# VHH binders against F-box protein At2g26160: the designs that were tried, part 32

Target 1, 331 residues: F-box protein At2g26160, of Arabidopsis thaliana (Mouse-ear cress) (q1pez8)
Amino acid sequence: MEKPEWSELPGDLINLTANRFSSISDVLRVRSICKPWRSAAATPKSFQCNLPSSNKMIETVLSPTTFFRVTGPSSCSYKGWLIRTKQVSESSKINLLSPFFRQLLTPSQQTLDLLKFEVSEIRQSYEIHIFDKYLIQGVIGKEGPSHILSRVVFLDNLIFAVGQDDKIWCCKSGEESSRIWTKIKNQVEDFLDIILHKGQVYALDLTGAIWWISLSPLSLLQFTPSIPMDYDGYDSCNKRLVEYCGDLCIIHQLRLKKAYIRRSQRTVGFKVYKMDEYVAKWVEVRSLGDKALIVARDSCFTVVASEYHGCLNNSIYFVDNVRKSVIRMKL
Key: E = the ipSAE of ESMFold2; O = the ipSAE of OpenDDE; V2 = 0.75 times the mean of E and O plus 0.25 times the DockQ between their complexes.

## First folded at step 11 (VHH; framework vhh_7d4b_2)

Design q3 (from p5 with I28L; at its last look DockQ between E and O 0.39; V2 from the best seeds 0.00; counts 0 for: pae O 4.0 > 2)
Fold by ESMFold2, look of step 11:
Structure q3 (fold): chain B 331 residues (1-331), chain A 121 residues (1-121)
Amino acid sequence: as target 1 above (331 residues)
Amino acid sequence: QVQLVESGGGVVQPGRSLRLSCAASGFLFDDYAMGWYRQAPGKQRELVAAISWSGGSTNYADSVKGRFTISRDNSKNTMYLQMNSLKPEDTAVYYCATVDTYEGSTEYDYWGQGTQVTVSS
């Protein structure tokens, strides 16, 4: 399956812009997109750090990235494209990337004239890039943890991450010389995901329970019960947090437990759960209505489908490892 | 469009050396750790050398330590593998790839098409 039209700028628009407006003024116009981002409390530049783990030898860089909706100058007034962007270090220049496969939209790092386009910020996040010293030396067989780090969360002057030990770690976001990670004490469960929601940090454990992170003292407090057990043939490690209609929801990506042959597991479906606060029970969300879920490796968020060219409502868009493509599933 | 193009393979006698190159385009090369994989006939593909995004850290399989050296030049979007003291056991197709440490998943990896290295007497 080919990539959806809405997820990338058309090549003709990119080529026209790059050819016509490759001057210094074009660079300055692109730079203005990131003004709130550069002025935000969050630090916009990449950070070298060591990811928290028992061996403390895993080098990491946290690279800020932003998703935008871009609408063209044509008469198609409110439909747009989803793009990913990354800022070049100290430069005002911005690289334009495809949202799912992180391919450069402009291979020569040419600029886009945004005075011809309307740009709306959707979400800021961080890409996590790691160099695992033990990747070559420590692999016995082909088995390993079936989940991966999905998010780093900033709150105030703190950075929170789920480490390679599936535990939540915290450090100060300030000076690089003081990046000392501390494990939050009393972690009874293993964790899959972490999110900033309404000014608070929440974490998702393996059973589908959500925990609140208290800052004084640093501790985890269980916030919800576990989700209902699904069919026991599915891998429990593929759950993620998302905001949906102002509420915190859990997405369970249904992959069969590892087969006895060493092949990639394929997604067979999704379940979405929302907490009914009045009854204090998990309720399955059976329809996304006019919205779609975007499931990227380092980010998971909702969009209003009608605001994007070719985006279908009540749909989940994700990467299929078997097909090496973006797949749509109707919820 | 993402491309990884290997070059420098060939047929050599044991004890000789080869230098492999991997030219990258279509993605932000200096954001990724990179690696060289090899696959001998009838064997599983294995990672033999890896290098961090800056080139500041490297790692090697035990079978190639002291003989192979991985390096990169981010200004040229190119990764290298210097292979010295080659043995018949090094005979394989060598692949350039991004190293995604997320549990060995290949879902988001970029791969080259490979270059043949043959070490025979």
Scores: ipSAE 0.367, ipTM 0.693, lowest interface PAE 3.2, mean pLDDT 71
Fold by OpenDDE, look of step 11:
Structure q3 (fold): chain B 331 residues (1-331), chain A 121 residues (1-121)
Amino acid sequence: as target 1 above (331 residues)
Amino acid sequence: QVQLVESGGGVVQPGRSLRLSCAASGFLFDDYAMGWYRQAPGKQRELVAAISWSGGSTNYADSVKGRFTISRDNSKNTMYLQMNSLKPEDTAVYYCATVDTYEGSTEYDYWGQGTQVTVSS
């Protein structure tokens, strides 16, 4: 599908559309399109992404964040900065976050007005927060009241997430706030990740197979075969989906196989694979070229390294032991 | 960096009230559930009250139910604990807590330094 040329829209339509923005994030998105859109952007309104509570007094909130490339207003450099932002609930304020963590980079009392900058949207990411009333009686987590789901896809009015049970769940968002989470039926596999790719939702199972989610009827269909990948001496501790050069790829994060504390293990490398659809085999991507992968907890995406200050080509940026780290891919 | 700073503790007589505050910074406050813990001398730390991200849902320990009220103001990044009808057994260091941002966390991972509450005649 030819990318729509948003810059070619008539000015009246741009203005009309710009007046319908519901959030500061939307305004930023609009401003990221082109100069006419930026000029038409109005004062944003706040919106909430609340999901209905369950009968067990479970409260769920969708927490979207957006990655932007930002350049200074007077910057003559083509290079920008990767930033992550989130709207502050009902306010017109925007929090600046670490790209890798949903952590504030500035004190809570300080705000950054991104309207003063040149911005382009890179990616939107989502996290689901779940509160269970039984928190007081239990431990937060598996059996506890507060859950954080970072494997989330938003498609139109549908939200898909990998639950703590490693299954795919979906719900409707928006005006139909009364809908509850529904588990997709007939799931046999456990899933590790989920991604929106070319307008479709795909899920990665534990065996390395990719599944396509059909919306009508709501079901899972295996898209690729299982690919057991054993690495001698290494443990693939994390597997993620990512778009790379228009293709859906899998990232394997590798750690040394050590018998003791799993949490303290250092990432030693990555393997990236692309599916050859013709032969139905995974092919290793040995070089990322001029690109870098961003592997955040709740999002994974590709960037052109030269477009960002301090970004190395042929590299993967990730979180290791609560620290941002980078590994250069071996040629 | 995540920071939680408790305030409002003190010495009060039985039957009196105190209001604790927890000022939060360094994280998306309005996305996370919050809670109050307390630890009395010689006892284990116990959860007193919990509140959802929006404040729409709350839960309390049986020992404080009907007397304590947990609330939050997301615009101020602050959580509160209104403690009414205080009893000597409520004497403890009270801690503000939240979960980390790590998926799959099973406990509160961030704590304040605590504020002392002493109920004595």
Scores: ipSAE 0.031, ipTM 0.422, lowest interface PAE 4.0, mean pLDDT 79
ESMFold2 (binder alone), look of step 11: mean pLDDT 81; pTM 0.818

Design q4 (from p5 with I28L A50V T101S T106F Y108F; at its last look DockQ between E and O 0.01; V2 from the best seeds 0.00; counts 0 for: pae O 10.9 > 2, grease 26.9 > 24.2, SAP .6683 > .668, placed apart)
Fold by OpenDDE, look of step 11:
Structure q4 (fold): chain B 331 residues (1-331), chain A 121 residues (1-121)
Amino acid sequence: as target 1 above (331 residues)
Amino acid sequence: QVQLVESGGGVVQPGRSLRLSCAASGFLFDDYAMGWYRQAPGKQRELVAVISWSGGSTNYADSVKGRFTISRDNSKNTMYLQMNSLKPEDTAVYYCATVDSYEGSFEFDYWGQGTQVTVSS
């Protein structure tokens, strides 16, 4: 079914729909669709993107953030900037975050009126903050700092996450302050990542196999066989899922096996594989072409490099330990 | 104190070559990916080339791909940009910079003062 383009909606419907959004994030999303949507959403009071003055994290169980492309007011043809935002409670203020670390940017008293800019939504990401006071069914919070789960998927009214036990957990998203988390039954495998792709939730296990999550009944079904990938001279220290050009892909982050000589292990390259859904095989993606991959802690996504200032083609932007970096795909 | 000092810029005719150098000090050079940026008059600063900490991985802007080569010598704390087949469009101030940032710190790059490259007939 050809997904109708949002730009083809009747103007009356656009106006009706645009006026129903109250959250700043939703307003930004609406404005990111196209010019008609943007115009329809222009009626609300100016919302400000605040540069934070402190690095205090908001204590929330579910912490959504949104990636946007921001361009100047003049033309959509110009390169933009990748920004990450988080709404501050129900206020008209949003915080500007580092795209890679979900960290508040440089403290400043300055504010940006994003209504003066052209914005386009790129990606929404989620983290789960687990505090000692929170009881998750089957998981008791440990004493100490809050635990953060960065492999999280939101689907309709369901939240899926890879727990600290490397298992998949599910929770109903509701207005309730306390959420009951349920571990999916009969999990033998450990999981590294989770992704929403084409309306379905997939999980990546340690062996490189992809699992599909069935909602009725709630269960895991292996979608692809295990594919242990061994790289001569390298260790695949991290594996992530990403959607690339409509296809589900796996990213292997590679480090030198002899990196133990150095105080810090450094990423030296990446391998990207596309899943062939028909044959359930992985095919190597040797070039990203005009695109770049963003590999943040809590999100992976693709961007068109030419649309962003300072973004290189055929590149992967990632976090290496506590450091962001960029590498070309080819080793 | 972190210092990046560019050198090798100048005025050249189209089709000629230049080699830029960036001498780094005040930080662990081999822990950082490095890159070259340029800013032409009236234009925004743009990334030209990047190189990983080990030098094993490089990437280039499309506009310079095949003409420019980025390299580094970690033993000398120096990064290089070999610029071949220079064009008038390459005229800019070229800046050396780090391309890595740390979590918990401000997201910023360390920059040199820049070196002028002018390509004119």
Scores: ipSAE 0.005, ipTM 0.206, lowest interface PAE 10.9, mean pLDDT 80
Fold by ESMFold2, look of step 11:
Structure q4 (fold): chain B 331 residues (1-331), chain A 121 residues (1-121)
Amino acid sequence: as target 1 above (331 residues)
Amino acid sequence: QVQLVESGGGVVQPGRSLRLSCAASGFLFDDYAMGWYRQAPGKQRELVAVISWSGGSTNYADSVKGRFTISRDNSKNTMYLQMNSLKPEDTAVYYCATVDSYEGSFEFDYWGQGTQVTVSS
């Protein structure tokens, strides 16, 4: 593989973190974690929920997942490691996974001694897994479904999701395998992401406008104008919602369209936008300060860089499928 | 740490059968849809069979439909391809892989190193 021009540091955060885990991995080579993780890491009831799709040949499954910060047995450093976990059904055991690649941290049957580690929950999320039965015949639209980047949001007794048709759907929550999904009426825009923020459900459309979802009556109301755009040649489908410093922000991953891809890099940068409430206008966030953004497929969140081994300030960490590696970009 | 290891390839006469296996380790196998690809010399790699994470849904390329059967055993982290009524045009290196249905996924597909199937003589 060609070495990336932007990655001239000695490896990516996750590669540096993985190298650190390989130094400590004999302690972290576990397939499951016992009771203290249950109290700190317990997910709610698992939701195996098939998202609605206009393409009936695409199957989806939602799997709960949780991100944690793990600090070592010695308290000589407040720095920790980022891990992803998934609970094994029928037991109290938890699989430890790489945060970005969903790779088991240890295939061996060793267990982590939680009496020697402190864990802090960062966020719960849902992995979205898709299966397109017709991939074998190449019968796929030019754009993939947005569910790859979307989230499932729970509020009260309702579940909200961006469907395979890029529209907002909801259903009543429950444990039954069959749910009746109802599309919110009069959606003139396509949606990319959805988030629960300060007790309200917000959705992000293709143009970078944020909408909020009213529950009484069930409807979508535009909350912000579209973000400013000057770049042509980029995909419009790579925008995500994140909470940053208590506010909703939009992260636009600047990916070249297929016709513009040069060398082995498709992502050329990021733009982060925040609504300036004083002047009611979008402003670009030009620095993350002492923080970093973690951009995983099923979640996007901030961390304080100094709390993690090998994490650099003012940085965005993401997976580049072209290189099959974790990449750092300075904002 | 992530491994997909194909086995069961070989040289067979036309009309005979082979069963390929793919042993998976280092990831949560039952979270992934899986597929078999093949690549003949000088040809483009093609996807010939796919199976959902549970095994409940399958599909096949027209060239192998009715002759090949994909299956999986999640308790053994293993996927299989039963290849019946083999033809010389089935000669290829066969790869098991996870299936990425759409561009824009941040998760890498995992691939095996392949196993040779030759139908001749």
Scores: ipSAE 0.349, ipTM 0.681, lowest interface PAE 3.2, mean pLDDT 70
ESMFold2 (binder alone), look of step 11: mean pLDDT 81; pTM 0.818

Design q5 (from p5 with I28F; at its last look DockQ between E and O 0.25; V2 from the best seeds 0.00; counts 0 for: pae O 9.6 > 2)
Fold by OpenDDE, look of step 11:
Structure q5 (fold): chain B 331 residues (1-331), chain A 121 residues (1-121)
Amino acid sequence: as target 1 above (331 residues)
Amino acid sequence: QVQLVESGGGVVQPGRSLRLSCAASGFFFDDYAMGWYRQAPGKQRELVAAISWSGGSTNYADSVKGRFTISRDNSKNTMYLQMNSLKPEDTAVYYCATVDTYEGSTEYDYWGQGTQVTVSS
């Protein structure tokens, strides 16, 4: 069934629907659809969620951050820029940040109104503010609000997240101002990442196994066996899930084993594996072709390299310590 | 680019007060915990004070507790250190620092150039 084009929606329905969105991210999403949707866009509000950060349930605020492809208002160029945004309070103002860091791309005291630009949503992630003790260089502060970025997935009326306890938590999505998070029962494994793929939520555990989240009953089922991938001389220090050309993939970030200080360790390479759903095996992806992978701290996604200024094909963009880095995959 | 610029340092007599400022730019100031460090000649760098992103939580070194107050104005992207009842032992280069609040971050990622504070009679 040919997916109906959103552009074919009657104007009255567009207006009615567009006016129901309350977040800047949603407004930008609407504006990214087509010109009629863009014209119908209204003013945005933030939402709050209670996400556990430890074994003790603590109150948190969940705020969306979004990756966009942006083109200038007068730009006839096919190429755009990858940006990341954060809503500024309840205003129409948007903080523009580096996709890989929380660095401002504009002066600190200035905000960017993306409503003036052509934008397309690429990926959404979430910022979580928690009210707990903060740790800086081994010194524990007093209890108070801190902030982290988390791996979060929305499916239907549910929100799933990997908590600080490395377990999967869920809450109801909707118009509620406050959401209560509940840990999925009978979790034995710790989880590294979570992703929405083909309408289903999958989680990656520490052993490299993929788990599927069943909604009825709410439970985790192992989808693939554990696949420890040992690399001679290298440490797979980071494992992430990503959708690549419609397929669920895992990314292994490789570092040299001999590095004593994790923060000083340089990424030396990546391995990408595609999941064969039929045989429950991983097959190495040796080339990304015209695509690039974006490996941010809180999100992983694929982009078409030619659609972005300065983006290399067959490449992986990632954060190494506090520096943006890129590695071209070797054929 | 992340920038931290300290100011307000100088030479003062014991018992006097100074107020240090750290102007932050190039990042979302209100998303990060901030802190002051100091390094005296021949000594290791030490934490003086830390403050959460919202300012709701603070921590102080025992040596400065009750005398120093850390605060921040997120609207101005500025962190402050009010130093009262200064002592000669407070003489040091004071550094502003911020840490990325991603999970697992245990160290400050960015430092200012420092400002000299000298307490002498």
Scores: ipSAE 0.006, ipTM 0.288, lowest interface PAE 9.6, mean pLDDT 78
Fold by ESMFold2, look of step 11:
Structure q5 (fold): chain B 331 residues (1-331), chain A 121 residues (1-121)
Amino acid sequence: as target 1 above (331 residues)
Amino acid sequence: QVQLVESGGGVVQPGRSLRLSCAASGFFFDDYAMGWYRQAPGKQRELVAAISWSGGSTNYADSVKGRFTISRDNSKNTMYLQMNSLKPEDTAVYYCATVDTYEGSTEYDYWGQGTQVTVSS
């Protein structure tokens, strides 16, 4: 396993992004710029969604968010900044956020000169927000959700999500104020992530196997075998799905088990797996080439590193909750 | 960058009322459930009131239920705690904080620096 190099470059990507966005306002007029801003302005509003759990005391809200590449003043050729946006509820106003933290890029009401900027949409997703009423009650009330909620997927008129019980649930995507969630029957596995890929919904289980979700009948069908890994010493719960070069891949974030939380809990490396479709076997992706992976809670996606200021190739960028900073690791 | 600033603390007699405010900046306040914590001398910090991002759901510790009311105004990025019928045991430093966990742990929260409330006869 390759030793991480993160100690030398913590937060440099965030610092470069924040410094380059010092002139960016919280308010953008999306109809006066290119097509990607119009798409962001049409993103649905936040809505209440009580994602299923074993306890009705937990409320969840899904808040839409979009990642953009922004190229600025005339001195910039092809390099840009990675930003995140959210639509302000009840208005067409759009907030600019840091790509990794839920922080506004500028608290002042400075505006952007839209004639000076060009934007490209990278990805839409939903932030998942949880209110756990157990936070106040005794020892039971101090127990929060047991897993990391990663994403919600829309297909046709359905919403799919990994519930807080680590099972796949779905409901209709209508505009009703209440939702009826249905658990897909006969789930013997626990699930970590879900993704829409080439018009199909896929789910990732704890062992690193991918399952396809059939709609006729509503069921889970195992699509791949488990990834070939040794669970010795590392937490098995930190796997994500990503589309890389048109293929569905698994990212395994190698974190020390919870037994180390009081001394140090941090990521020591990553493994990336791709299915070789000809032999139906997992193959380790040893290099990302000229690309980098952006690993955020609600999104995991690839970028071409040369298109972004401060972005190094063959690298994975993620947040270290212990140090509350952005970390880069070379794959 | 992210700031939570409490105000409205002070010294009051038992049975009186105080209204605490928490002004938030540097983050999208509407996305966060918020709470008021308190810490009396020699005691551990306790969560006494919590409110969902929209204000539609609230929860209170038994010791303050019926006397304290948490509320929020998302248009002003401000959370409030109306404290009625104050008792000497309510004496503490009161902190506002986020209580929403969305970055994968309960340790991901923002805290204010606190405001002193003293109930003395």
Scores: ipSAE 0.207, ipTM 0.617, lowest interface PAE 4.2, mean pLDDT 70
ESMFold2 (binder alone), look of step 11: mean pLDDT 81; pTM 0.825

Design q6 (from p5 with I28F T101S T106F Y108F; at its last look DockQ between E and O 0.05; V2 from the best seeds 0.00; counts 0 for: pae O 11.8 > 2, grease 30 > 24.2, SAP .726 > .668, placed apart)
Fold by OpenDDE, look of step 11:
Structure q6 (fold): chain B 331 residues (1-331), chain A 121 residues (1-121)
Amino acid sequence: as target 1 above (331 residues)
Amino acid sequence: QVQLVESGGGVVQPGRSLRLSCAASGFFFDDYAMGWYRQAPGKQRELVAAISWSGGSTNYADSVKGRFTISRDNSKNTMYLQMNSLKPEDTAVYYCATVDSYEGSFEFDYWGQGTQVTVSS
């Protein structure tokens, strides 16, 4: 599907739509489209990220963050910086975060006004913070510590997440006062990751199979067969979904087998596979070319390396043992 | 059952120090990276400091760098946060949590109940 050229929209339509956005993030998104959109963007309004679960306590909070490419106002360079931002609750303030750690990069009292910069949206990511109780429809929440779900997809008014039980759950995010999480029925597989791709939600199971989520009725359909991939001498238990050049791909993070003893082992490499939708097979992607993969806890995405300062082509950026790391793919 | 229990919080004057502790149980503590988070009223929870499973690697928010020190004793299943030169801006509920050692891993983070730190003149 050809990406719509948003720059070709009539000015009147741009003005009408741009003023309907209420969140700072949305305003930034609008401003990232093109000059006409940027000019039409209104002052950001406050929004709530809380998911109502019960009358007693905020049990779940949706925590969206957005990745942007930022260039200075007077920058003569085509290259920019990768930044991550999160709106502070209902305020008009935006926190600048580390792209990989979600750490605040500025003092808590300071905020960055991104409206003063040239920005383009790269990716939006979501985490769900569950406090005290894990409330799922049909399941009595377990009392326990707070949890963070980092495998989350937002589609329109629906939120999909991989639960602690490794199953896919969905919640309606809309005008309904009670947003109840519902487990998709008839799940026999455990899932590792989910992704929004071409307007559809896909899930990756432990066997390497891809599943498509049907919305009507809400169900999972296997899209690809199970393809266990074993690497001699390596552990490939960490698998992620990513869109690369319009194609759905799987990233295998490789560790030495001794990592079965310890969780905190060094990543030694990656394997990337592209899904061939026609034959339902995985084909190895041996080179990322001029692109780089960003592998964050709550998001995976591709960037053009030349568009960023210090970004290497044919590389994967990730976090290993609380440190940012990069691996260049071997041809 | 995974349990994380924070302690050491309190009310202090600016410039003073506090030491937070987090006692972990119900899981293999030495297999997990750990971290401290904080949440001030009306603000989002933010990562303050993180430490690898071995303690060999640490990471800090810029706002606390040079003032806070994260450490752990795996033999005691305990993580610490030494907070020096405290500022009013450091006022928050502080949480200990497991931290994903791999950004691409599928592990869930576990949290403590938090301990209040108040820095006030």
Scores: ipSAE 0.006, ipTM 0.201, lowest interface PAE 11.8, mean pLDDT 78
Fold by ESMFold2, look of step 11:
Structure q6 (fold): chain B 331 residues (1-331), chain A 121 residues (1-121)
Amino acid sequence: as target 1 above (331 residues)
Amino acid sequence: QVQLVESGGGVVQPGRSLRLSCAASGFFFDDYAMGWYRQAPGKQRELVAAISWSGGSTNYADSVKGRFTISRDNSKNTMYLQMNSLKPEDTAVYYCATVDSYEGSFEFDYWGQGTQVTVSS
């Protein structure tokens, strides 16, 4: 009963496209006449960068990924499938991935025939990759980033990142060889998450306060007070930012235990907080209404549940590392 | 369907060489750091060599430094372990695996079924 009813892209649709195109990039070139499709499916910036840190033994690289909604050609239904894509550096190829895992959807190098589908972009994100050289030498690997969940944001020609020191750094968008990271000054707090919201960059600190990032001068300004912190047995570091109904919200994943190596503690629930502008206080969001929350490894966002096959409203879909499966919880 | 398939194991005399291969499929190989683990009879599994996603960084257990070389070919979704100057102490089942060192990740560990390496007279 724990198994979600969320549907994946059916294998029969993949089989229909097996011999028509060699890659999603070929379909995108054919679709170049349709402006919204071209813009939504445009290659994200192929950008990998080391997060700033003085710890040379832990390498962290971010690479771009994009989530899409795909609706099928055989019906007028508004229900679709959630897919994840990643640009292969060579020859404009695009891999189709499971939305919750970095698993390929097409075991036979089949391609999705986008001439038969409507596709809309949900969000761009960045995957984090960590190489911890201490693991071989028997040094504990707990010095690396422990809760990196979407730590890079682009705005204009700037890149903002939460570094390995849990501080916010900024650099200009460009070649890695010329990239210079500048730490934003006067950071007393450690940060858990960063997000682009309504054209501006916000960061979440350990206490559950949201900070706005100013560009003139480059600085952090506290935007909200801290959330009420009354979590007796839960990990305080498992909070994320999400946009919900046009507002910034804080999602606190309630985890009972955390394993040191390759184990995660079981999640028992979530708390969602929204700022009530009328009383200027945090209010618990008790229902997502007609929406569902998607908690992927490197991204957290809401969807309208009725737009997806098998997706239930007022639900949170996340990965349970102990069960190695996607789990649904009702908010 | 994530698959890691090791090959190249066998029985070899001390001082000789073997090359292990690990063929990967079902995941975005280029995004994963990879490693070779081994488990000798009566011992726990140990990570003996690791390589970053691009192959630009490697690290080795002290017991194999200078004798083993890990490499990868991302165009072929394959990782290798060149084992030179083999010793009886290297006798073990060798496993190809991802080396996910980011704690709190929602990713699963991926492991091969292993290949036997026996170094004996």
Scores: ipSAE 0.223, ipTM 0.637, lowest interface PAE 4.5, mean pLDDT 70
ESMFold2 (binder alone), look of step 11: mean pLDDT 80; pTM 0.810

